# Designs tried in a protein design chat: VH-VL binders against Collagen alpha-1(XVI) chain (COL16A1). Part 9

Target 1, 182 residues: Collagen alpha-1(XVI) chain (COL16A1), of Homo sapiens (Human) (q07092r50to231)
Amino acid sequence: GFNLIHRLSLMKTSAIKKIRNPKGPLILRLGAAPVTQPTRRVFPRGLPEEFALVLTLLLKKHTHQKTWYLFQVTDANGYPQISLEVNSQERSLELRAQGQDGDFVSCIFPVPQLFDLRWHKLMLSVAGRVASVHVDCSSASSQPLGPRRPMRPVGHVFLGLDAEQGKPVSFDLQQVHIYCDP
Below, E stands for the ipSAE of ESMFold2; O stands for the ipSAE of OpenDDE; V2 stands for 0.75 times the mean of E and O plus 0.25 times the DockQ between their complexes.

## First folded at step 2 (VH-VL; framework fv_becotatug)

Design B3b (from B03 with heavy chain S28T L29V S56D; at its last look DockQ between E and O 0.14; V2 from the best seeds 0.00; counts 0 for: pae E 13.5 > 2, placed apart)
Fold by ESMFold2, look of step 2:
Structure B3b (fold): chain C 182 residues (1-182), chain A 118 residues (1-118), chain B 107 residues (1-107)
Amino acid sequence: as target 1 above (182 residues)
Amino acid sequence: QVQLQESGPGLVKPSETLSLTCTVSGFTVSSYGVHWVRQAPGKGLEWLGVIWSGGDTDYNTPFTSRLTISVDTSKNQFSLKLSSVTAADTAVYYCAREWYGDTYFDYWGQGTLVTVSS
Amino acid sequence: EIVLTQSPDFQSVTPKEKVTITCRASQSIGSYIHWYQQKPDQSPKLLIKYASESFSGIPSRFSGSGSGTDFTLTINSLEAEDAATYYCQQSYSWPLTFGQGTKLEIK
C-alpha cells in the first residue's frame, strides 16, 4: 500500500510536531503548516477505482463549526477530483468525487463517535458503486455512490484543509494509508 | 538487544557497483527508519539516505542518480547499492537507526570499510 | 542545505579542564541538533539529542545548550577516555547534515 505519512512528507515537515508514543507509532500533530504535495508525487498513476483509505486520528474540540477536508485530491486548477469532508456541526463525513456526467457524486456517513476527543481508526472503502466507512472494530456504514470519473494524477493532494478559509486544520494523526488491493 | 550489522565486499573496482547489506535485529522495523552514513578515511560523516520499512526513500542530492536503498522486511535486511564508484567512494559505511520522526541515530552498526581500487 | 560549522577543528586538552565545542548552523534550526562522540576505530555514539537532552547512560559531565543557530557541547571535567572526535547533526530539514567534526586529544 501507499504510506501517506511518507508520500506527503510529514516527517520532513518541521512545523509538524512529532510526539513520541511509547506504546505505538509517533503522533503527528497537524495544523501548524499546510499538508500538500503534487498528486504526481503521491499518486503518479492516480487512485484505482477500488481503494481503502485508513487513518488513525484524534479530532480535537471544535470551538467553532468547521467544515474541512480530511483528505482531498484536486486537479491543476484546484477543482476537486475526490474529497473526504468532515462536517463537525453535523458530525458526519461526506465523500465527494467527480461523476461520469461532470457533476459530483457523493454520500454522507454519520460518524458521531469520531467527535468524542479519543483516538479512532477510520477506514473509507470505495468499491464499485458502494462506499463504506468503518470506525474502529465495531461500527460500519455503507452508502451507494454514483458512477465516478477516474482520477487523473494532476493537481495536488491535501490533508487537513479548512474548506472555507483554506487554512490547515488541527488534529492528531498516527496512521494514514491507501490500500489498492484490499 | 538492538543490533545493526553491515556486510558486503571490502574491495570494489572503479566503475562497478558497491553493494552492502544491513541486517537488523532486536526491534520492530515498522517504527524506525534505517539510514546510511559514510565516512572517508580521516574525514567526517556524510549522510547518504534513508529508507522506511514501507519502502519509501530519500537520498542526499549528490547521490540521487547512483544510489539505491531497498528493504526486505521478511529478512530484516536493508540494502545499499552505489553505482559507478570511484576512489572518492572509499569510506567506512554505516547503517543507523532512527526512531520514526526523531531524526537522530540512537544505534549504529559497526561499519564496514569499502575500498575502491583498480 | 544547512551547513553546520564546528569550532574548533582540533583541540589539545588537559584532563579535568572544562571543554566547549561549538556548532553554528547556517540558518535557524530551533533545537533540532544532536551530538555524537566517535572514538578511534569506533562507530559514532549519541550523547545529546535536541540540543540539551542527554541520551540514556551518558555521563553527566556532558551537556548541551543553545537554540536557533548557535549550539554548544560542554564537557565539564574532561577525562582521558573523552579523547574522541565530536560531531553535531541537524534534523531540521533534509538533507541531514553533520558538522565537520572536532577532534579532542589529551595534551
Scores: ipSAE 0.006, ipTM 0.482, lowest interface PAE 13.5, mean pLDDT 85
Fold by OpenDDE, look of step 2:
Structure B3b (fold): chain C 182 residues (1-182), chain A 118 residues (1-118), chain B 107 residues (1-107)
Amino acid sequence: as target 1 above (182 residues)
Amino acid sequence: QVQLQESGPGLVKPSETLSLTCTVSGFTVSSYGVHWVRQAPGKGLEWLGVIWSGGDTDYNTPFTSRLTISVDTSKNQFSLKLSSVTAADTAVYYCAREWYGDTYFDYWGQGTLVTVSS
Amino acid sequence: EIVLTQSPDFQSVTPKEKVTITCRASQSIGSYIHWYQQKPDQSPKLLIKYASESFSGIPSRFSGSGSGTDFTLTINSLEAEDAATYYCQQSYSWPLTFGQGTKLEIK
């Protein structure tokens, strides 16, 4: 797998505070600066057809009414190719990707447990035409996902981006990984 | 009161390793990041590297192969090791504290001059 | 790396005059700029953090302003003790970088 903390240069972004966590790994406080890198740098071989995105994160109070992209890959023109969107009002996640016919394919996962101002481990698994979300060890849901268009290699990867204003979203992060062959 | 103090040999021969220690007081080393900055005679300030409170490090690109920064919590000390020194490494070396991830330097050591000469 | 260019490199001024030092970043860095004062044979001293926030214990005659790429340090009514070299420093991205410095002499 890939450690996105390194590939997104989070540790090398001074605007991201590194807070000592006596009970675990460093806490990265996102929101002060945009988190983005060229796709070629993050995924030199492209995003795998089957993958799992794993995050340990804490959502903040001010995001409880916002819609934003936790994870997103855009094309060379800045248009979304694949995104994991947080709907804070509905307390749900939406996975969206470009379908083979040009329309987006998507699925929605209710995840109210993420919005309790506590740390959680979130796992998104995309395997074939099934997407699954796991939160900690207490909940899991699977949804069908339509066939996706292969991701174009040129573009940018984003973490924590407001969907409307394009501003960074504030949240805390301990880990973020991409795994192959979920 | 917060204090940082650099110490080490004032003279190092070319190709040898420059070793410095930053002794701190007035704060807990495990709670703060410490940076190393140097200043060649009559020149500006150059950032060398950092060790964060979690023990992670990062080095300026020109020094990635030669620089090592570490911390000894039991001694309340930070260390800098710069290998394969040349005359270009002659400078006053400072250790400086950052405030809980806010990467400005609120406290500096007095600095220690290191001269590289045969 | 982000390059910080200060202006001027040198300035000679009379006491009680207003002094302005500028710092320009090679790219937008928001407010992640800090100002230091360094007197001869001393370590740098923090004056202003995040473009405009005065550090504790700093005289009110020192102030900072700016955002994005252009920043200014202002000394309102210069004192003789203000003779020093002043540096801007960015903390937006690694590696951390400093301006080349502005040497201020008092006539």
Scores: ipSAE 0.021, ipTM 0.620, lowest interface PAE 5.6, mean pLDDT 91
ESMFold2 (binder alone), look of step 2: mean pLDDT 92; pTM 0.947

Design B3c (from B03 with heavy chain S28T S31D; at its last look DockQ between E and O 0.05; V2 from the best seeds 0.00; counts 0 for: pae E 13.0 > 2, placed apart)
Fold by OpenDDE, look of step 2:
Structure B3c (fold): chain C 182 residues (1-182), chain A 118 residues (1-118), chain B 107 residues (1-107)
Amino acid sequence: as target 1 above (182 residues)
Amino acid sequence: QVQLQESGPGLVKPSETLSLTCTVSGFTLSDYGVHWVRQAPGKGLEWLGVIWSGGSTDYNTPFTSRLTISVDTSKNQFSLKLSSVTAADTAVYYCAREWYGDTYFDYWGQGTLVTVSS
Amino acid sequence: EIVLTQSPDFQSVTPKEKVTITCRASQSIGSYIHWYQQKPDQSPKLLIKYASESFSGIPSRFSGSGSGTDFTLTINSLEAEDAATYYCQQSYSWPLTFGQGTKLEIK
């Protein structure tokens, strides 16, 4: 798989605070600046058709209860190709991707347990027409997902981006990986 | 209405620990981070550190060894402890509110002057 | 750390005049700059966020512009009450830093 901490150059980004964690991996504090890299740099061979996105993260409470992109890949024009959205108000995740007919295909996962200001391991798996979300060892949900367009290789990858204002979103991160086989 | 108010001793002796409290009202603590900023007499503003609702903290590099910021949710209070103070630590100390994801300060306390003198 | 340098350090102006204060960052920070007003014996007050967005309740005579390394705070028509020290602040990188301030006096 791919270690997105390295592919996104998180360790080299001065806006990201690195905090020693006596209980585990280094903590990366996001939110001060946009986290983005060209897709060609992050996924030189493209995003696999089937993949798993794994994160160890701590979500921080947002007063506005906004929707934001935990993970997003855009095209050359800046339009979303695939997104993992956080709905803080509903306390849910939404996987959204461009469908074959041009419309978006999506599925929603209730994940209230992520919003307790504690560390959690989040796994999103996309295999065929099924998407699944796992939080720690206590919750798992699978949803049908319509057929997707292949991802265009030109664009950008984002972590922690506000959906409305395009500003960075504050949250803490320990790990972020993409695996080719879910 | 949103309010932040600093409190603590106005005089601290050298080598002792400066302790301040920021009492907040008019908003839910869990929705915001609180920063400490100080201003030496006749000088500019200096960022000291921050504490977020989850208890996570971050300190400016010069203060990492002697600054501690904490929160008491039950009392709606934030605390600052600065150890081994010198005359250089004489300043007006402010607590200020941060909106999550937006690291600007929309509300400030009135500030409290702390003088370090023997 | 990112160093913010304001210009000028001091300015004396007549009411109704236009005033421009600049803030230069030691490196590109996009639009992650904010402006504060501090009157004597008062705490700072937020004026502009993210280079050009006016904060709630701020008079329309205050405006901000710029991106990258060069930013400007503009007061279109000075009022006597605008006598204060103005600070820029960056939130692009930790640690957060402020400009040295620009003191504005009204003749």
Scores: ipSAE 0.018, ipTM 0.594, lowest interface PAE 7.5, mean pLDDT 91
Fold by ESMFold2, look of step 2:
Structure B3c (fold): chain C 182 residues (1-182), chain A 118 residues (1-118), chain B 107 residues (1-107)
Amino acid sequence: as target 1 above (182 residues)
Amino acid sequence: QVQLQESGPGLVKPSETLSLTCTVSGFTLSDYGVHWVRQAPGKGLEWLGVIWSGGSTDYNTPFTSRLTISVDTSKNQFSLKLSSVTAADTAVYYCAREWYGDTYFDYWGQGTLVTVSS
Amino acid sequence: EIVLTQSPDFQSVTPKEKVTITCRASQSIGSYIHWYQQKPDQSPKLLIKYASESFSGIPSRFSGSGSGTDFTLTINSLEAEDAATYYCQQSYSWPLTFGQGTKLEIK
């Protein structure tokens, strides 16, 4: 798919520390600077109706106290079009997207395993009227999702954004991809 | 005017290192990636790898142990080094431009033929 | 790795005819396919991006279609200058791959 490491300029951002990992991919330490790019540059034709978002990430103890957007696409005014929110208190993910009727549609996935301070591979799949979350290829949760408005390539894409203060959130990342035909 | 131009020696001996430079102009380097693609005589196109102006790279799997791609943004130059070459590495080598986020190649260099021969 | 298989490998055709070239992906890749033309002794030239979007300055006789695994490049009313080799390229996942090429010759 879309390699968001490239499309969000993570390798070009000097404030993002790149940590050698002799047993795997380079570790990108996020949190020191905003991770954002115009949507037109990341998804010039928008995000298709069906997609998969795949991350290899490590949530830190500090993030266990926060509600924050792991991934978000906004419009030009900063209003969300689609977001994946980490709720650290509930140890869950919430997918929210603009609905066809103007209301948001959403679903919530329990993911307590993400909060054990170890590396995990997370996959969010959105296909038709169903969204699914897989953790480490062995744990899955599926939820119904209402009909969605197509995402348009306006506004900005964010990775790791505090929901209340709009500041970068610290976590470690090795992979982030979008597959547009899952 | 967007330009990419490959340069380097046309002949390389077996087991030595092939070294090429792509000199670029007419665009903002941080907005683009530069890819290397080769084409053996009479054969198809083969993607080798990419680098962005911040220095990050991705390589095609068969080349990960032999290929190094680098950038010098102060000189508008991207470099390719391929070690331990054999006759199978004889090809026309192209550099090509990607607008960041759109992974197709809108501008290509003219290509440079590299022959691996004793 | 995503394998792209083009058909045919070679076709001889008369000017003004319609030509269809296919590209089949080894897995579903959405619309992340791009088409190039390479004339003898020249660099490749982008024709179609994202399966069906014509690149700027490309003659309207070139069009693309398809989604998922099966993609088509169509040349309506072929001209003599269209004698070239045509390649599809996927950008769905790394590593990037090209089809093996389709060579068109004008009778």
Scores: ipSAE 0.006, ipTM 0.514, lowest interface PAE 13.0, mean pLDDT 86
ESMFold2 (binder alone), look of step 2: mean pLDDT 93; pTM 0.948

Design B3d (from B03 with heavy chain T103Y, light chain S31D S93D; at its last look DockQ between E and O 0.03; V2 from the best seeds 0.00; counts 0 for: pae E 12.5 > 2, placed apart)
Fold by ESMFold2, look of step 2:
Structure B3d (fold): chain C 182 residues (1-182), chain A 118 residues (1-118), chain B 107 residues (1-107)
Amino acid sequence: as target 1 above (182 residues)
Amino acid sequence: QVQLQESGPGLVKPSETLSLTCTVSGFSLSSYGVHWVRQAPGKGLEWLGVIWSGGSTDYNTPFTSRLTISVDTSKNQFSLKLSSVTAADTAVYYCAREWYGDYYFDYWGQGTLVTVSS
Amino acid sequence: EIVLTQSPDFQSVTPKEKVTITCRASQSIGDYIHWYQQKPDQSPKLLIKYASESFSGIPSRFSGSGSGTDFTLTINSLEAEDAATYYCQQSYDWPLTFGQGTKLEIK
């Protein structure tokens, strides 16, 4: 497993406010500074073909009015290798990844429950040719996913990036991990 | 060179206030927190609290009514006051440096023993 | 608060052997565990941060591993100067807490 709070240096970034939580983990308030690191520092051998991305997050009112990348890995030229995009209008997540033939493969997950201004645990699982999303204790929402190109350790990893403006997106975070055995 | 040094009286009478100073050098106060940790003789480490250069603090719950941590940035000094002491407060007291937000301690002072005795 | 339980409390060790010390957290804490060495009459010294990252200048024989609730500090090929008490410390939540310590002595 990969602790992205550590690998993206969130605890070491003074512009990220750390809010004491007497009943749980520290709350990291994102949005004041870019959350990005070279992919080689985050995933030196690339992202495994099968993985789970787990976040404990709170979407704020202003994030409900944006389309943004919750998680994205680019190549050296800034083009996406893999993205998990929040679509606030549709209240959905779109997973996009480079396919084996160079075209993108994608799937879309309705997640209206994320938009109620409460804390949620979100799990994206990619295993074989299926991607699944869980929110909290819900049943998995599963979608077929085409064959993917292995993610290469080039470019940058982003957490919370506005898709149109390329600016940091504000939201609160308690956990973000990647597990290699979903 | 990073340095932290505790100073203060080694003997304090019961019911009085224990007062310690941590003098620091070799790093920017704005990037670091200073924590106080104590160790009773033959026992383990106990975190007491932290202050950052802007004056914000956090205290371990058993000490919130008795403990005050403060900073004088013009003197590079951090202070600890623990009121109403008993023999249970006999310990070596350390100050320790934390990069803001990392919450582990990369440099420690040498410690100062405080004995609470009649 | 998060309780850290170390094992063993005490161990007599022989130079050149591999020594392991465990730290168990009362809840999942990711990799927010740090290890310190404290020699007699000295202040603690940071060895390992974030479960497995060696601090600057620490001998390569020290390594850490684990995630979640179970963490291990390993000393490969123990040296005589490694006789000390070792502490784990969590930084996952307030208050910051330490394990009770593991004392290593040379046989």
Scores: ipSAE 0.006, ipTM 0.477, lowest interface PAE 12.5, mean pLDDT 85
Fold by OpenDDE, look of step 2:
Structure B3d (fold): chain C 182 residues (1-182), chain A 118 residues (1-118), chain B 107 residues (1-107)
Amino acid sequence: as target 1 above (182 residues)
Amino acid sequence: QVQLQESGPGLVKPSETLSLTCTVSGFSLSSYGVHWVRQAPGKGLEWLGVIWSGGSTDYNTPFTSRLTISVDTSKNQFSLKLSSVTAADTAVYYCAREWYGDYYFDYWGQGTLVTVSS
Amino acid sequence: EIVLTQSPDFQSVTPKEKVTITCRASQSIGDYIHWYQQKPDQSPKLLIKYASESFSGIPSRFSGSGSGTDFTLTINSLEAEDAATYYCQQSYDWPLTFGQGTKLEIK
């Protein structure tokens, strides 16, 4: 898999606070600056048809009323190609991707357990026309996903982006990985 | 050992298509991207484009309308096609291996000179 | 695009001297700069990656330093075989770009 902490240069971003955790991995505090890199830098092979996005994160209290992109890939014009959106009001995740016909295909996952101000491991798995979300040791749900348009390699990858204002969203991160089939 | 070798016609007429092949050995095509870089006589290095291990490509802006890079996995070959050539396209053309994800070039072909002349 | 400007364009030096080549980026690129050596009628050869990391098999007399916009390649005690043109290259943003090159000649 790919370590997105490295690919997104999070450790080299001075605005991101690094907090030592005596009981675990380093904590990265996001929100002070935009987290973005060119897609071709993050995903040189592109985003595979089948992949898993794994994050260890803590959602902050101030995000409980916001809708924002935890993960997003845009095209050369800045339009979304693939997004994992957090709906804090509904306490759900929405995976959205451009469909083959130009419309978006999407699925929604209820994940109320993410919003308890504790650390959680979140896994989004996309395999064919099925997307699944796991939180910690429990499976949140599995949903059908329509056929997707292949992702264009030119664009940008974002972590923690406000859906309305395009501002950074504050949350804590320990791990972010992309896994894919060889 | 890792090797890349460019091949193709050394002379191309104006308005024709320059076609080159890069034959690789010593590494898996599924793990590395290959870039094309050229160098006009007595000049510096110019990045042309890339084909990544997943088959995706990207081209430098001046060449987007004329450049095509492709791969033939069965032959361990990469191809460059540059259409509508002019004298300005006269250069030594290199294929180079990218260390995956880092976009520096750890191995280069010997280069092949292509002269555009009538 | 990110423009890399090397200095000097040309330098004539005697063996055993210390040589310093600079590369300035048009914007901050962290440590995403790499150095290549190209001898006459040869392909470029990677010397230094990420500003200061020596590539495998490179003599210890070659070193790199810098961050942000200003970078240097240093040859400590020049050898005759070091006559070549040296290029910096950035991998911070697209398109990938090279410096114009610095030609070193041995007196």
Scores: ipSAE 0.008, ipTM 0.578, lowest interface PAE 9.8, mean pLDDT 91
ESMFold2 (binder alone), look of step 2: mean pLDDT 93; pTM 0.950

## First folded at step 4 (VH-VL)

Design A21 (from A01 with heavy chain D31S D99G Y100R E101Y G103S Y104L, light chain D99S; framework fv_alirocumab)
Fold by ESMFold2-Fast, scan of step 4:
Structure A21 (fold): chain C 182 residues (1-182), chain A 120 residues (1-120), chain B 113 residues (1-113)
Amino acid sequence: as target 1 above (182 residues)
Amino acid sequence: EVQLVESGGGLVQPGGSLRLSCAASGFTFSSYAMNWVRQAPGKGLDWVSTISGSGGYTNYADSVKGRFIISRDSSKHTLYLQMNSLRAEDTAVYYCAKGRYSSLWYFDLWGRGTLVTVSS
Amino acid sequence: DIVMTQSPDSLAVSLGERATINCKSSQSVLYSSNNKNYLGWYQQKPGQPPNLLIYWASTRESGVPDRFSGSGSGTDFTLTISSLQAEDVAVYYCQQYYSTPYTFGQGTKLEIK
């Protein structure tokens, strides 16, 4: 797999606050600037057809009233190829991806446990026709996912965009990894 | 072809209801935020309502909050506006308008509009 | 709410001459974190829906002739047509998309002298 903190240049972005302490992990505080890179720089061959996205994150109080994209890959015109959306009102995650027939395929995962102002480990895995979400040490939730259009190395990768205005969303992050072989 | 086509407008009495539809074709409907923008006869453009690509977010102009409901049906590629408790000041051509992204920014595709007249 | 005010309300310009339309926002629509102005311009010809001309204050939409240009930042914006053509007779609107409610200017009617 690979580390998205490095591929998205989060350590090199001065607007991202780095909180260091000897008794805990390094914390990255997003929201002050867009977290984005060209897709070809992050996923040279496009996002893999099968993958696992693993994050260690904390959703702040301000995010609890918003619908926003935790992760998104766009095409050359800025339209989504795939997105993982946080629906704070429903306390859920929605995975959407471009379908073979031009419509989106989607899965919704209830994740009320993410909305407690605490650190959580979140894993999204996509393998074959199944998508799964795993939070902390709980049981995985699995949903069927329809056939997808192949991912393309065009457009941009984003972390933390407000769905209404396309502005950066503030949340805290310790780790973000993609595994290409789930 | 890439287009938006509105329907459902007409003459209605004050206090009445109408449901507008907007049929989308030629693009992946559920990828984009959709909007209703109205224009009173001889007047300027007035944003009415928005709905995100997922449908998880909606918002309304203060003048229509509590009276109008925006919704979408991805399987039918159709946007709706349910208009209740109509007032004379709601008289306008209602345009369906597509946001550039699933986030709500600027409007890069517009329908031809449907006229709603609220009068006795 | 952000109030958008255009000037003039109407403008008559001879063919081939420069047309300038102004737009002022009641508060800044510049987002400092990405250095973008959340402002667009639309053209509406008689009997037609609006057509997007400019977004991000100065970026021309694909297919829009290069005689159209946008400029400005923060609260003061300008749409310029460098050499007016007959087909440019229309009402022009600025729009902010910085915050909801999304608001338009009242429009500027452009006519040929």
Scores: ipSAE 0.012, ipTM 0.551, lowest interface PAE 8.8, mean pLDDT 85

Design A22 (framework fv_alirocumab)
Fold by ESMFold2-Fast, scan of step 4:
Order: C-alpha cells, then sequence, then structure tokens
Structure A22 (fold): chain C 182 residues (1-182), chain A 124 residues (1-124), chain B 113 residues (1-113)
C-alpha cells in the first residue's frame, strides 16, 4: 500500500496547516490550497482495478451543505475516471467510475455517521464487481458496481474539491492510504 | 478595466510560423485558465487550445496537435500561441478567451471574457 | 467528440415576438453528481467577439437582459428571446464544456422580419 500524504506532497504544502498534538497523531487541515498532483506522479500505472482507499478524517460543519469530491482521478480532458463524492444533503457517499461502454457506473452508500463533527476511519474497497464502505467499527456496506474502464495514468488526482466551483474544501485529515490488494 | 487584447496576427505563407499574444488586465491572470478560439471568415467558432492557470495542463484540438503550442507568462500577464507549419485552413480570426475554471483541475470551462481578435491569413 | 447541432440555421422574427433556437448534443452533457448541464450560449454581433449569455444551460450571465432564457437538459437545449429587440440581431452559438474538445454548434443567424 502507499501513503497519499507523501504522494500528494501534503507535508510540503505550506498552506496546509499541520496541527501538532502532543497527545495524538498529526492533524492536517485542508481547504486553504488545492490538493492535486498529476496522476502519473501518484499512480504511475494508473489506479489499480482493485484497491482500498483508507482515510482518517473529520468533516467540518460548513461542509454539511455542500456536494464535493473527497477523492477524484481525472482523465486527460479533466473528466472523472473515478470519483468518491460526499453528498452532504443526503449524508451519503457516491462512487462513480467510467464504464466499459462509455457511460458512468455508480453506487451510493449512506454514511450519516460521518456527519457528527468527530473523527472517523473510512474505508472504500473495490474488488471484482463489488464496492464496499466501512466506517469505524460498524459492519461493511456493499453495493454492486458495474464493469469499469481500466484506469489510465493521465489527468490529475484531487483530494477535497467542491463539485460546483472546483475550489478546495476544508476538512481535517490524519491519514490517507491506498492498498492495491484489498 | 477587465480586458483581453490580442496581437501578432498577419499574413504568412503556408508552412510558415507565427506567434500570437494576448495581454490580460483587470483580473488575477494566474487564477484562470485561458483559451484560444478561432473563426474562419464567414464560419462558426472553433476551439483551438486551453491552458490552466498554472500552465501545468494544456490541451489542443486534433486539427492543431503537434503544430501549435499554447503557453503563458504569469509575470507579464500574457497568453501565447505559437503556430507552426501553418496551412490555408488555419486562416481565421483568433480570439483569446478566459473561462471560469479557477484551478487546473476544475472541469468548468464556459468562456466569460473574450478579446477583440487578431486576424491570421495563410496564403501564398 | 461531442457534436453540437443547432436548428434552424437561420430565422427571421418580428420585433416584440418570441425567438426560439434549439441545440442538440450527440451525447448527454448532464453530470449526474452535481445535476448540472455543461452547456453555454453565446451571442456574436457582426464585427464583434462572442459574448456569453447563458451558462449551466439556464443561468444568465451578469448584465444579460431578462428576455434571454435557457432551458433543457441532457441532449436537448433551447435558447429563448421572449420579446425580440433590434439589438438582438446576431449569430447565436451553443457550446458544450462537458469534455474536450470543447465544441460549438454551427450557429443560428437571427434576423428581423
Amino acid sequence: as target 1 above (182 residues)
Amino acid sequence: EVQLVESGGGLVQPGGSLRLSCAASGFTFSSYAMNWVRQAPGKGLDWVSTISGSGGYTNYADSVKGRFIISRDSSKHTLYLQMNSLRAEDTAVYYCAKHLRYFDWSPYWYFDLWGRGTLVTVSS
Amino acid sequence: DIVMTQSPDSLAVSLGERATINCKSSQSVLYSSNNKNYLGWYQQKPGQPPNLLIYWASTRESGVPDRFSGSGSGTDFTLTISSLQAEDVAVYYCQQYYSTPYTFGQGTKLEIK
């Protein structure tokens, strides 16, 4: 697996606030600057067909009125190859990816527990034709996901992007990892 | 005053080269993606190229790929289009256009500000 | 490439009458996650650059008169001028910005009857 904090250069970005907590882990406060890198730098061979994305995060109150991308990889045209979208109105996550036929495939996961202004561990797992979301110690929620186009090492990777304006979204992060064998 | 002013157009022979410039004023130039859009005499609008605010992302219409190079200089608030291997079908008024893509990764690309255009004529 | 087709190629409308211009895309330009149509409308008067009228299919640009309105979703879009004025004589273009290459319709020439 690998650490996206390193691959997205979060520790080297001066506009990302590093909150040193002597009693616990380092906290990164996003939102003041864009978090993006060319896909080739983050995933040299493209995002794997099967993976797990693991985040330890805290959603701030102002995000509870927004629709925004927690994670997104675009193609060369800026069109999403895959996105994990936070729908704050519905208190859900939507996973969308380019399908083999050129249409999007998607699935929706209710995650009301993320909207309590507290730290949570979130895991998104994609394996075969099933996507699953696991929050903290709760049971995993699984949804069918149609066949996807292979991911390409083109475009850009984004973390915390407003879906309407393309501006950075403020939220707190302790860890973000990708595992290629979920 | 918010404006875009193109320059560098003129008459050039087929196979020749020409560089267009677009001077931006009245807005934070480096925060916006910029485009070139052309219009052949009596014809419609044809998108040519885009460049992100940082310059890290560029894209081109298939008809100009490998021949045209879009670039920008944030210190001079100027957008450029280097046109090589020019063909008769490149004859057009070339417009500089700003879009509401605030960041390199935003997919939102409608054109809210246009320059007055500069005429490029490719003829022997 | 997404192909944009406008109809009619030209129309003549009397002052004060309603003008309707249609635009069809070869594939949907609706992004389901934000429920936005990546479609804009431009007005171009003779000897002038294009001016943005409408974006997101139905949102009027600042300074654009209320008589201009956009509607539609997915693949079928309409620009309506509710009460034609003399200064509205122009060529009108629709544009998709859902994906590159950004493509424009062929244009609709609007004239006074």
Scores: ipSAE 0.005, ipTM 0.483, lowest interface PAE 10.6, mean pLDDT 84

